# Ledger of designs, part 1: miniprotein binders against q9vhn3

All scores and structures are predictions.

Target 1, 154 residues: q9vhn3
Amino acid sequence: MDPDDDLVLENEAEEIERLQLPEELKKPIDPEEEDERVARIEFNCSGCEMHEMVHYFGRKPPFALGVIYPEDNYVMRDPFQPPPPRWQSKPEYYIAMGTKCSICSKTVCKDPGCSFYYTASFCLPCGKEELKNWPPEAQARIRKQMSVSQGRQT
Unless a header shows other numbers, all headers, positions and changes below count from the first letter of the chain.
ipSAE, averaged over its two directions, is called F for ESMFold2-Fast, E for ESMFold2 and O for OpenDDE. V2 adds 0.75 times the mean of E and O to 0.25 times the DockQ between the complexes of E and O.
[cut] marks letters that were taken out.

## First folded at step 1 (miniprotein)

Design f1 (at its last look DockQ between E and O 0.02; V2 from the best seeds 0.00; counts 0 for: pae E 17.0 > 1.5, pTM E .477 < .8, unsure alone 67.245 < 70, placed apart)
Fold by ESMFold2-Fast, scan of step 2:
Structure f1 (fold): chain B 154 residues (1-154), chain A 80 residues (1-80)
Amino acid sequence: as target 1 above (154 residues)
Amino acid sequence: SEKKVRIEITGKDPEALYKFLERLWELAKELGEVEIIVRDGKLTIEIRGIDPEKIRKILELAEKLAKEYGAKVEVRVEEE
């Protein structure tokens, strides 16, 4: 896709939201869609005090058009975005909150101080143990991420 | 080979424009793949891969509704 086309799409969506469409023109409420808009999945990061309710856990969040994650993620719908009008198939904004460590299965958020990614997600303790088994370039990237997250610059 | 018909409608009154949009969308949605875009008071309806006679009916209705709501209508036919 052309990046300029994406910017144009965002401007169109912003205009529609700014106009505050009449209720009768808003997207019809489907009982299944309304159920999906309730955040019922607990997300607790094992590396920090982050605790949120999210809408989805998996690879293909149905509300995030065209998004496929390489691993299961905890995903939250943007709480500030209104539902799109009934005549448009508008992508909803979303936030990937975190995932499960591929080694110990503990839940971790996306913060560099709690997790890092190389082919899969790892919590920091498991990553430190696994570090030596990876290629030098991957080891360098992870060490840099860890040093930055701890307020150190190298 | 799909035909794409783009109908651009402009008006100064947002409330009248959205009432017009509701009426036009109710008819257009029965024709197949339809995309409606609103920009700067312009209403754009894109219709692809549908019966030409149904397109003509939508155009006739769009012109009739445009007169009722004081809007201007522009039609373009594009190849896909």
Scores: ipSAE 0.000, ipTM 0.135, lowest interface PAE 17.5, mean pLDDT 63
Fold by ESMFold2, look of step 2:
Structure f1 (fold): chain B 154 residues (1-154), chain A 80 residues (1-80)
Amino acid sequence: as target 1 above (154 residues)
Amino acid sequence: SEKKVRIEITGKDPEALYKFLERLWELAKELGEVEIIVRDGKLTIEIRGIDPEKIRKILELAEKLAKEYGAKVEVRVEEE
């Protein structure tokens, strides 16, 4: 065990918490903030049986600091931890579940058996048609990905 | 050409899986494009455009966390 590594990690966590606490103590509870912690957005993958409720759909989830997606994403807050106290402003971990196909707008999860990304997100059916317009090297890589994913789904 | 790293983490404890993610997130912000997929107790992390020397650091951290939280970790590195 390296005590310097442990000390540095614990010290940094305590330092960050100290810096954030006074700022959060001044802010009153906002009912809209409490409502936003409830997962109300339905996510249904058209390529598999995944069905979940998520917290956000868009490019800039407010609970994920410094994240800007190239496309609208269905994003879930950490569902397994209690929300941090209102007085503590700390970024939460988040999960990008999926997006809409750029051609047909069907909702798909990020599993390679359901969708793939090349300049934009595509469901497998639409991606197979768009693949023909791509550079040959990109076509080869995506075709390999699709073949593996087909085996998984079968 | 850039390398693609796929890290697959399997565990039955959802808190352990999200603590894994928390510890890796600080490194992931400094790296290339990161995609995270969660399905049926499996967490898959794909990283594109990553510095080869940073791949070793991520693997070491993933192995350390797997021992700490009792999760199985599988890593693949591919060149694109």
Scores: ipSAE 0.000, ipTM 0.124, lowest interface PAE 17.0, mean pLDDT 62
Fold by OpenDDE base, look of step 2:
Structure f1 (fold): chain B 154 residues (1-154), chain A 80 residues (1-80)
Amino acid sequence: as target 1 above (154 residues)
Amino acid sequence: SEKKVRIEITGKDPEALYKFLERLWELAKELGEVEIIVRDGKLTIEIRGIDPEKIRKILELAEKLAKEYGAKVEVRVEEE
């Protein structure tokens, strides 16, 4: 049992510790910046069980740097994107979760089973009522969407 | 068939781009799902709509405005 084997193991552990990139000292995230990154707006889809906390509700999410929606959207920052450095106005990836139905104002997600868009966002119940007033092509599209959505609930 | 139209407008004048946005927005919102991004002298409009005529009108307007303001317009139309 050659004594040289024990010395090799201790050096590898120290080298691994040295090769551990210094934990980038999490620069104290400015409390104000931390606050902006916390999702504080509750999103509850009226059409499904989707419940999420989102960062913004409106037409112009500030973190999306110039994105404008035709209607108020519930918008979440991409949770997988690292925060941009403070000095860089980098666009963040974002997810639009949903909107409010233009008729009944109920919150709906963008899932085809919960809402559709034609000139405005509609929940499926309200959209069914409005469908008759739309061009045949629009009607066909929405009917197709509804049929597919109903098939997934079975 | 649903069409996705991406209009990319590049211009040196931010004010011009906003004028584009204002004028195009009224037409775009009537088409369907619209996302507009304004960044770094570029206006990107993504439209999902089913009305070919309205899409055509938007494209025509975009081209007209581009000529007026000296902007460049690139359009991609995808049929979904």
Scores: ipSAE 0.019, ipTM 0.296, lowest interface PAE 5.3, mean pLDDT 72
ESMFold2 (binder alone), alone request of step 1: mean pLDDT 70; pTM 0.611
ESMFold2 (binder alone), look of step 2: mean pLDDT 67; pTM 0.558

Design f3
Amino acid sequence: SEKVFIVITGKDPEALYKFLERLWELAKELGEVEIIVRDGKLVIYIRGIDPEKIRKILELAEKLAKEYGAKVIVRTDPEEAKRIMEEFLKK
ESMFold2 (binder alone), alone request of step 1: mean pLDDT 59; pTM 0.480

Design f4 (at its last look DockQ between E and O 0.02; V2 from the best seeds 0.00; counts 0 for: pae E 21.0 > 1.5, pTM O .674 < .8, placed apart)
Fold by ESMFold2-Fast, scan of step 2:
Structure f4 (fold): chain B 154 residues (1-154), chain A 80 residues (1-80)
Amino acid sequence: as target 1 above (154 residues)
Amino acid sequence: SEKKVYIEITGKDPEAIRKFLERLKELAKELGEVEVEVRDGKLTIEIRGIDPEKIWKILELAYKLAKEYGIEVIIRVEEE
């Protein structure tokens, strides 16, 4: 039996930490986390030829901390921000590409030639049909957008 | 394999198209090899040698600049 006058706990604590940490570090890649980093959702605007692959469709993208949309959006991860290390829970930046028309469910981008927002998103054709039910200010705004996008003098 | 991005430009203001093109070329040069060509009467930008991990940087850049300058663009991603 050795005397208990000077116990060095530093080596014991470090050894315990090393035993726990290596097991965590050797854990297989999380399939859910890997899957959400691959853009698998196709976004095609029905009003123009915008076509992109996005990472998420919904109201609360998990990679965008504190972001809650009033309606489902097609969301892409910010390509300019490097992903945080797997052991850190830092939010990522994001880009909202578009949504679905609240009436016909067709996909539309945020361009004024493709969609109109008033309490919800509308493709331009559905917006034209719905405008009679809106306040005069909203009617004036969509009519101005439609006038810019309508026809041409040939 | 590496990816290619084709950006077909349509718009009514030649000055806005010019500014869009200059700014995109300047910012995208570190992400891939940028070439400008006219195809079927439309101005087209081809970006080659893109690391798949960096494709989204080019897409974000193109759409942000298109919106800022009021440019209409059609973007296609190809894998070769």
Scores: ipSAE 0.000, ipTM 0.074, lowest interface PAE 19.3, mean pLDDT 65
Fold by ESMFold2, look of step 2:
Structure f4 (fold): chain B 154 residues (1-154), chain A 80 residues (1-80)
Amino acid sequence: as target 1 above (154 residues)
Amino acid sequence: SEKKVYIEITGKDPEAIRKFLERLKELAKELGEVEVEVRDGKLTIEIRGIDPEKIWKILELAYKLAKEYGIEVIIRVEEE
């Protein structure tokens, strides 16, 4: 039926944890708890076609323990990881999708063709207008970033 | 054990979806068996037979391609 016992890896914490689950883990799942894990915040990038439903907008997503963004971010839970049990506090994986431009408040994704960060996040149009006020090395880096994005037209 | 990935597309741009599918199929063939379905009026991509160590590659690929083509996806990972 199965291979030899030598194929069973030692220190398989996930399998051991499953075998040692307390009876309390059989508690009914509340519909409201499942409903709150549904992504309801619409994220639409103004600089490209990226559209996504995310779980949180702000600086301190509750599912990303120990993470504090300098700006409000659109953050989604990683859909590839199982949620931690309610009785066990563990950090979840997360994906920061984008922010609001610090000048015009338009929503932009993290793609360098749509936004960039220098002390604050900017959409490309607003950043282009603010560029002259930045140190020369920052200007050069951002202009190179924008040039590469535009130069991909084939 | 091997994993199965479902990628549900919530966008409706036909050109973006076709490009996404072509690129995903090309890159995902070495990772698993790709099947395209329509369920509840939504296009769903199923990738079966994925080695557990390759899951991160599928996740990165799917989200990067979705962003590149401006489509929205919901991705679920299940055991086969």
Scores: ipSAE 0.000, ipTM 0.086, lowest interface PAE 21.0, mean pLDDT 67
Fold by OpenDDE base, look of step 2:
Structure f4 (fold): chain B 154 residues (1-154), chain A 80 residues (1-80)
Amino acid sequence: as target 1 above (154 residues)
Amino acid sequence: SEKKVYIEITGKDPEAIRKFLERLKELAKELGEVEVEVRDGKLTIEIRGIDPEKIWKILELAYKLAKEYGIEVIIRVEEE
């Protein structure tokens, strides 16, 4: 029973630990990059109870490739998308939460119960007033939207 | 997870819009994994796909096409 067998076992465990690829030190996400990913703009819909923090307000979200809104939009980065690598400008998925009513400037979400779009964004109250000035087809569409939205609230 | 991309067209030129839509549909077919649905009532294109890279490629193409035809697009990406 040769005594030399006991010494070999202790070194294998240390070698296995060394062969463990250094945990890629999660390079500290540049505080600046982390900061850009934090939603800092408050979005409150005037038509419903929707309250969210969003990343951008304007017509051209910097994280959205080629997106140009006709009006200023509240835009959120996709919260489930991993941050793109620093070296690769990947377009991010994003969600437009809402806009401001073109008449009264109240913030509204894109839910049919809160707003509609015809040439511009409107809250439902302002849209009802403007409806009278629109083509019959547009009026019918908006009326239908309003009827559906009211039915869901009951 | 299936990604849905909504492209809202803000342009008012019907011919430009038509050309854009047709070309986009063609491109989507070429990419094979993205389905483009057009909802006429809101000038909205819905792109469904599983491969994020392909979706991205379509978005890039859509943007290029929009510029080419002089239309503005709003792109929204939602996850189901």
Scores: ipSAE 0.016, ipTM 0.265, lowest interface PAE 7.5, mean pLDDT 73
ESMFold2 (binder alone), alone request of step 1: mean pLDDT 73; pTM 0.664
ESMFold2 (binder alone), look of step 2: mean pLDDT 73; pTM 0.663

Design f5
Fold by ESMFold2-Fast, scan of step 2:
Order: sequence, then structure tokens, then C-alpha cells
Structure f5 (fold): chain B 154 residues (1-154), chain A 80 residues (1-80)
Amino acid sequence: as target 1 above (154 residues)
Amino acid sequence: SEKKVYIVSDPEALYKLFELAWKLGIEVIIRDGKIYLRGDPEKIEKLLELAKEYGAKIVVETDPEEARKILEEFLKKLGE
């Protein structure tokens, strides 16, 4: 729920090694704070082999300050960026992995071979069925996307 | 093993992604065989939409050495 607000020291790896204590004397990591940084939401794209664990599903990821999506997204915290210090109001970096199809609710990634966006997100099978209800320009766009993606999958 | 997020494996598509990221002011970071985009969320979403128009795959396996070569060539051309 809360943004990553742990303090990360500049020489954390060396300090951890230097301050090493017997296991029984180590202070236990706060399970709640640690849990917030562990990716526990499974994301599997129905259109390809993408499989990742993500940190958030929804419209307003708390660790991405000022970000509001028009629909629920699966969002991953940047694993390479240390969390900002608590005293600094700096947004974390993140990656939007995908969403749920608005018709069948299957999970799909942002790859053009897997999903199409028009007002809402659609998996390609549902988008292909739904496109006849869309304006001609939107129909042309999804057809071009499908054609290009198919050629590049070879 | 879990799959990691890679943007594209095709050199031409990688070059186009770097060009679009530069134009939108998005940082491209290559670490441990992964490619990450950092910047304004709205600009990143726009980059992903533009990548769809060009048929670039957002999540594919790629060689980190090849990705670095393409990025270096892109930066070299910008330097000119």
C-alpha cells in the first residue's frame, strides 16, 4: 500500500557484511515493511510467454506519486532503484506490465501482439470480435497492428 | 526461472525505441540483461503506444551486449 520508504545506505552491502551478527541476535525485519517490497501478484500474459511477479494492481500505485491510470494496471516497482529516503518526497520508478481484457478479463501485456487499446484494453481475440463496433479509423489501427505484429513474430 | 522484462530483441526496433525515448525525455537503462524505462508516467505510456504503432514488442528476450551496442551507436549519432 505504502510507497517503498526504507532507507538505503550508500554502502549497504559492505555495511551489512561488516555489521554481521549471529542469526539469533539479528533484529527481525518488519514483516509488514518487507511485504510491501515483495512482489506477490502473479502476472501471466494470456497472449505470450510473459510471466512476472508484480507489486500492484489498480489505477493509483502508491509508490508512483502522481500516477493515475485510466484503468487498472499490473505495476512492478523498479527492482534496480533503491527506495528514496523517508525525508525526501521523490517518486519511485516503475514499469506498467499489462492489464485485464475489458471483455474476457484475461491478463494481457502491453505487447502489440497481445493487446489493443481503444477506450479500454482488449486482448487481441476480443479486440478482433469487438472491432466491428468501432469507428473505421480504430478498425484500421487494430488491423495494422495485428498485421505488423504477425510479421515480426516469425 | 521467471521471465524478465526486455523491451525488444530486434536491433531495428531497439533503435526506434531509443529514438522515441529520447524525443519524449525518457531514460533508457540497461542493467543485468534488462532494459528499463524511467521518466514521466504519461510519457512512458505514450512511448508504449507509439511502440505498438511501429510493431515493437515490449516484452521479449534480448541479448544485453547487442542492446548496449545499439544504444552506443544511437548516442554516437546524437553526439554528431
Scores: ipSAE 0.000, ipTM 0.102, lowest interface PAE 19.5, mean pLDDT 61
ESMFold2 (binder alone), alone request of step 1: mean pLDDT 59; pTM 0.455

Design h3a
Fold by ESMFold2-Fast, scan of step 2:
Structure h3a (fold): chain B 154 residues (1-154), chain A 81 residues (1-81)
Amino acid sequence: as target 1 above (154 residues)
Amino acid sequence: SPEELKKLAEEIRKLAEEAKKLLEKGDPEAAKELAEYVEWLAELVKFLAEKGNPEFLKMALELLRYALEILKEALKKLEEK
């Protein structure tokens, strides 16, 4: 495991959740239903064949109470769930599809073969170039992720 | 107001029990999900109220009002078939 790196990310996420919770609770109770249900934002992963329409791009999707991202994400309402009663706002009711690379701004999905996260999201080409500037612990973690995504564990 | 918080929590519990009973007959998974939502809400409100901060108490009241409206809408839809 990479204890220090994992702990830092957990503490950062908790801080973001706590600081932004009041804003989350103050969002509109009834979003515009027509605009809310129609996916109008195009998402194309630059690293694979993923191409989907999503409902939201940003840090705090209004349909997912309590979900706050450190950076903007492309978020889709779960298309496979039957229309729920309005009370259902569980985290699993949405799918985070991906984000924009922090260096080149290309869109990338959450698949380990397309992107990785270390303080910010990176596409694999940009991450490989940036990786040499990271501490050895972070480099080891990302190499593990890349070996797993390539189907090589050793 | 702590009294208002208690009143809203009781109304939510009552509506959730009615909705759960209607869901159990046709969709037991949805009934389970509703129970999980109510439990999550109760824990979050408890967390906010225990802080003793007036801002957190206001947030708890706003959260309960939101949940009450959601549950009223859900119960209405369930009764409509």
Scores: ipSAE 0.000, ipTM 0.098, lowest interface PAE 14.8, mean pLDDT 67
ESMFold2 (binder alone), alone request of step 1: mean pLDDT 68; pTM 0.537

Design h3b (at its last look DockQ between E and O 0.49; V2 from the best seeds 0.00; counts 0 for: pTM O .702 < .8, SAP 70.528 > 70)
Fold by OpenDDE base, look of step 2:
Structure h3b (fold): chain B 154 residues (1-154), chain A 83 residues (1-83)
Amino acid sequence: as target 1 above (154 residues)
Amino acid sequence: SPEELKKLEEAIRKLEEALKKAEEALKKGDPEAAEKLLEALYEIFEAVMKIAKEAGDPELLWKAFELLFRAYELAKEAKRLLE
C-alpha cells in the first residue's frame, strides 16, 4: 500500500466527514416526535378481522395538510412513506382506515364490505335498515356496493 | 370548486384502475406490479390530499378514502409477498 494511497484515503475520509451533515443535524429525532410517529390507537373493524394500530382518531389529523374529515376517522400515517427528514417538511400522506357507524357507533373499516357512506357512514347492518328510507337512487348505489363487496368475499 | 371535484374524480378513477391492476398482479404473483402499485398509490395520495380539503363532495371524498384504504391493503399484501 503506497503511502500516497493512505493520504488519499485520509483526504477522502475527511472530505466525507466534512460532507457529513453537522452532527447537530444528526440529533436524534426528538423522542417526542418519534413518539408521534408511533401508532398508538387501536383500530378494530367490527365487520371484518382487520386490526391495525393507527395514529389518529378524529376529524383533523395534525399531520394532515388541511384535510378535514366529515366524521371522525381512524387515520394512519402512510406506512410506506419514509419519515421525512427533519429539515424538510414534506406533507405526510395518510390513510383513513375507518370510522364509526353513525347509528350504532361500531368501528368499521372503509372496505365496501364493512361500511358505506350516504350522508353519513354506516356499517352494513345499520345501513341496510336505513336504506329503506333513502331515495331510490341512493338505494341502488348502496345495493351495488354491497353486491360488489359480496362478490369479493367469495 | 368544480375543477377540484373533477380532479378528485380523475384521481379516483386512476386509483381504481391501479387497484384493479394490482389485484390482478397479486393474483399472478407479480412483484413488479406491487412496486407499480406503490408508485400509483403515492401519486394518487398526493392528488387526493391536495384536493380533498377543497372537495365539497363528501361522497367523492369518502370514495377516495375507500379506494386509498383498499390500496393500502393491497400494498401491504404485496409487500408481504415480496419479503
Scores: ipSAE 0.293, ipTM 0.680, lowest interface PAE 1.1, mean pLDDT 79
Fold by ESMFold2-Fast, scan of step 2:
Structure h3b (fold): chain B 154 residues (1-154), chain A 83 residues (1-83)
Amino acid sequence: as target 1 above (154 residues)
Amino acid sequence: SPEELKKLEEAIRKLEEALKKAEEALKKGDPEAAEKLLEALYEIFEAVMKIAKEAGDPELLWKAFELLFRAYELAKEAKRLLE
């Protein structure tokens, strides 16, 4: 067996293995597990037109095993990356969509035109107002971010 | 540790460069190339997230999540153009 050829066929080998598994292991998924994959939490960014349905709000999304956020985040399972098969012990891909501004509590996505992180998350308007209270390095960083994102704040 | 922080910062810089290349491919009308570049980013993202978690730096962790968010936006646009 050529090892290089095995690596080239990795994706096909995974599908073949899945097809040869007992039906209980490949399909159908438990109804409760299927329901958990339906996004039911609405996320709307206050700084732009970003709108998505997400699966979780908090610090410890159950599908992102071992991840603990420093702040509550709106988290979505990645719709473009398939979940790992049930028989594989691999983490699922996910996206942190955004959070709530630590000052005004408005929801903001993670786009640099909408939010800024320095010890906590801020929407750009609140971050701009807090500038004078931060060290010069943090002030310079947010000013550069705002200049690049000027057209996206409408 | 200081060595792990440097390693994480370098990995994040490389991810930013790869993400920029995907964005440029999309702007030039090559969504297939953009999608392929984004697939490469996903392959190593788990390792980057593990290093970020071990380093314990919430600002770098936030930056990693920002990069994944931007990758999602580009993937969404690439999928739209390929339809």
Scores: ipSAE 0.552, ipTM 0.771, lowest interface PAE 1.4, mean pLDDT 75
Fold by ESMFold2, look of step 2:
Structure h3b (fold): chain B 154 residues (1-154), chain A 83 residues (1-83)
Amino acid sequence: as target 1 above (154 residues)
Amino acid sequence: SPEELKKLEEAIRKLEEALKKAEEALKKGDPEAAEKLLEALYEIFEAVMKIAKEAGDPELLWKAFELLFRAYELAKEAKRLLE
């Protein structure tokens, strides 16, 4: 039993751990990142029958690099491909499903028949009331957008 | 610049036209249109994301989000048609 062997063994274990383990395996899993890979947020549009599970609500989803939303949005990660591995820095697509109306806080999807944007997002009922206070040219533009959404026009 | 804004608006118009044609074909139950939409889906997503990244104001960004949402809805319909 050589005391030097005991000291070398302790040093070798620490050195092997540093050299053989991938950096990713040494990091604790961030619970916020884990929640964002699972679509646990219920999204129900008050203006239509849409019901979806989404991944994030806020302005800066961590998986949507390079885009900052002006308002809190319900955001779904790409539903048509599996998410990339946590250790692989790969850009991915996402869908901004909708937002809360800036007046009544009801959830509305991005469909023009359910919501529109003018300085803030509005459900159609609240937006129709709010647009009365906007400049006449803006009122005309928004009313045109709403009438087109009923019949669809490019 | 004004030239960059016009380019973004033209790209939006082209995407809206493409999505409208796809929507009309899917309403008729056309399985070939469904396959073509799904094959082109990520080209559409990439084009819209480029608009979103270059958008300098919230209205254009909101429009890009609307286009992504419309493409998602059409892709869901296309997948259901091909089941």
Scores: ipSAE 0.646, ipTM 0.842, lowest interface PAE 1.2, mean pLDDT 77
ESMFold2 (binder alone), alone request of step 1: mean pLDDT 74; pTM 0.652
ESMFold2 (binder alone), look of step 2: mean pLDDT 75; pTM 0.652

Design h3c
Amino acid sequence: SPEELEKLWEAIFKLLEALMKAYEALKKGDPEAAKKLLEALREIKEAVKKIAEEAGDPELLKEAAEFLRWAEELLKYAKRLLE
ESMFold2 (binder alone), alone request of step 1: mean pLDDT 68; pTM 0.497

Design h3d
Fold by ESMFold2-Fast, scan of step 2:
Structure h3d (fold): chain B 154 residues (1-154), chain A 81 residues (1-81)
Amino acid sequence: as target 1 above (154 residues)
Amino acid sequence: SPEELKELAEFIRWLAELAKYLLEKGDPEAAKFLAELVEYLAEIVKELAEKGNPEVLKRALELLRRALEILKEALKKLEEK
């Protein structure tokens, strides 16, 4: 380490270079944790052209403690939150991006304009087609959901 | 401002990893202090990204220098053991 006499107390951008880590400490501390932080799963919404990389696809993301989805979801670790220090037992922040349509298996995001949920997730085209086969009660429910989505934009 | 903010965020990431390393080496107080500083500095970095305030940047650099001093002391103690 640098001697105490080299300590600079003035605030300068160059001080950031003084904060370089020893080579030994730059090597991976937890290789599995580093691998898990790389988003490797492509998510493309078929309804709105949303395209993102996510960290997980399934019902129980390991980084979202206590969360169990009824269907497989594409889940992203929040990219704007720093990971909690390892000594803290906190669940990480996460974002559920979307699912697969239960009929055509196309990927859809959570936006009401792209998908809707009634007993299962549907892309909007499949949902509109299936609406014809729903009981009147279910038809009223989806119409209300659609009107709420349109209300946000008007 | 954007380039300095990026360097600060990268250094905060390394400090978090150092805290884990120190915990494994058996210095939990130093690790805890560094982790708390990382949390605080991350909030300051968000404020900087939104407002671009140079005084907040100066404060962040002061906190980083303090964290470095504590890290050096903890590493020296670990070498002595």
Scores: ipSAE 0.000, ipTM 0.134, lowest interface PAE 16.8, mean pLDDT 64
ESMFold2 (binder alone), alone request of step 1: mean pLDDT 72; pTM 0.590

Design h4a
Fold by ESMFold2-Fast, scan of step 2:
Structure h4a (fold): chain B 154 residues (1-154), chain A 91 residues (1-91)
Amino acid sequence: as target 1 above (154 residues)
Amino acid sequence: SPEELKKLAEEIRKLAEEAIKKGDPETVELLAEWLKFIAEMARELGSPEFIKMLAKLVEYLARLAEEHGDPERLREVAKKLEELAKRLEEE
């Protein structure tokens, strides 16, 4: 050992005293994450009866490892869904509940009866007005979703 | 004290198991380093039964990490834990 590395290398007495876990390791979550475990963000879908409390609104939920959304999403933690074994599908510790319409900014869930995604998220009323500007394939898709949600009325 | 080492190992086990289930490879790596440090101290104190207990614990954690490995970095941690368990078994 280098005798002058007192700040880098510990002597035997100091090494023995380090048998106690650091306080940081005793805390499974830092103070910021403790607040994030409580669902404090109200999510109300403007297109249906969905009303839930969620944990996050944004593109990069800290608790969803490696996830980056193209748009801000309302995200709920799911602590009761343990990950499947390694040989199964990728586990998810979160549920994306919905987003804001890119035109009117109203909140909508991801149900086909409430929202449509084409380059951005739209509530169905705004999507219906905007569809004239989309390619025929996208227009066909949103019309099909609207007909399913409304039934065969017209 | 061997009893203090046992309590520290048990505390590390609980934290590592929770971190593995949450998919947090950074915390598992940190706890593996502390488990290695505890094993070195146990060898200095001449406690072969405690070292064997740590080997079983590390083997269990490595297996748990393999089963719940997502992202791929957690599988790398599992491999390091398996290597540590083998070294502990060498007495």
Scores: ipSAE 0.000, ipTM 0.216, lowest interface PAE 15.3, mean pLDDT 66
ESMFold2 (binder alone), alone request of step 1: mean pLDDT 64; pTM 0.509

Design h4b
Amino acid sequence: SPEELKKLEEAIRKLEEALKKAKEGDPEAVEKLWEALFEILEAAMKLGSPEAIYELFKAVLELYRAAEKHGDPEALREVKKALEELRKALEEK
ESMFold2 (binder alone), alone request of step 1: mean pLDDT 62; pTM 0.506

Design h4c
Amino acid sequence: SPEELKKLAEEIRKLAEEAIKKGDPERVREVAKKLEELAKRARELGSPETIELLAEWVKFLAEMAKEHGDPEFLKMVAELLRYLAELLEEK
ESMFold2 (binder alone), alone request of step 1: mean pLDDT 63; pTM 0.519

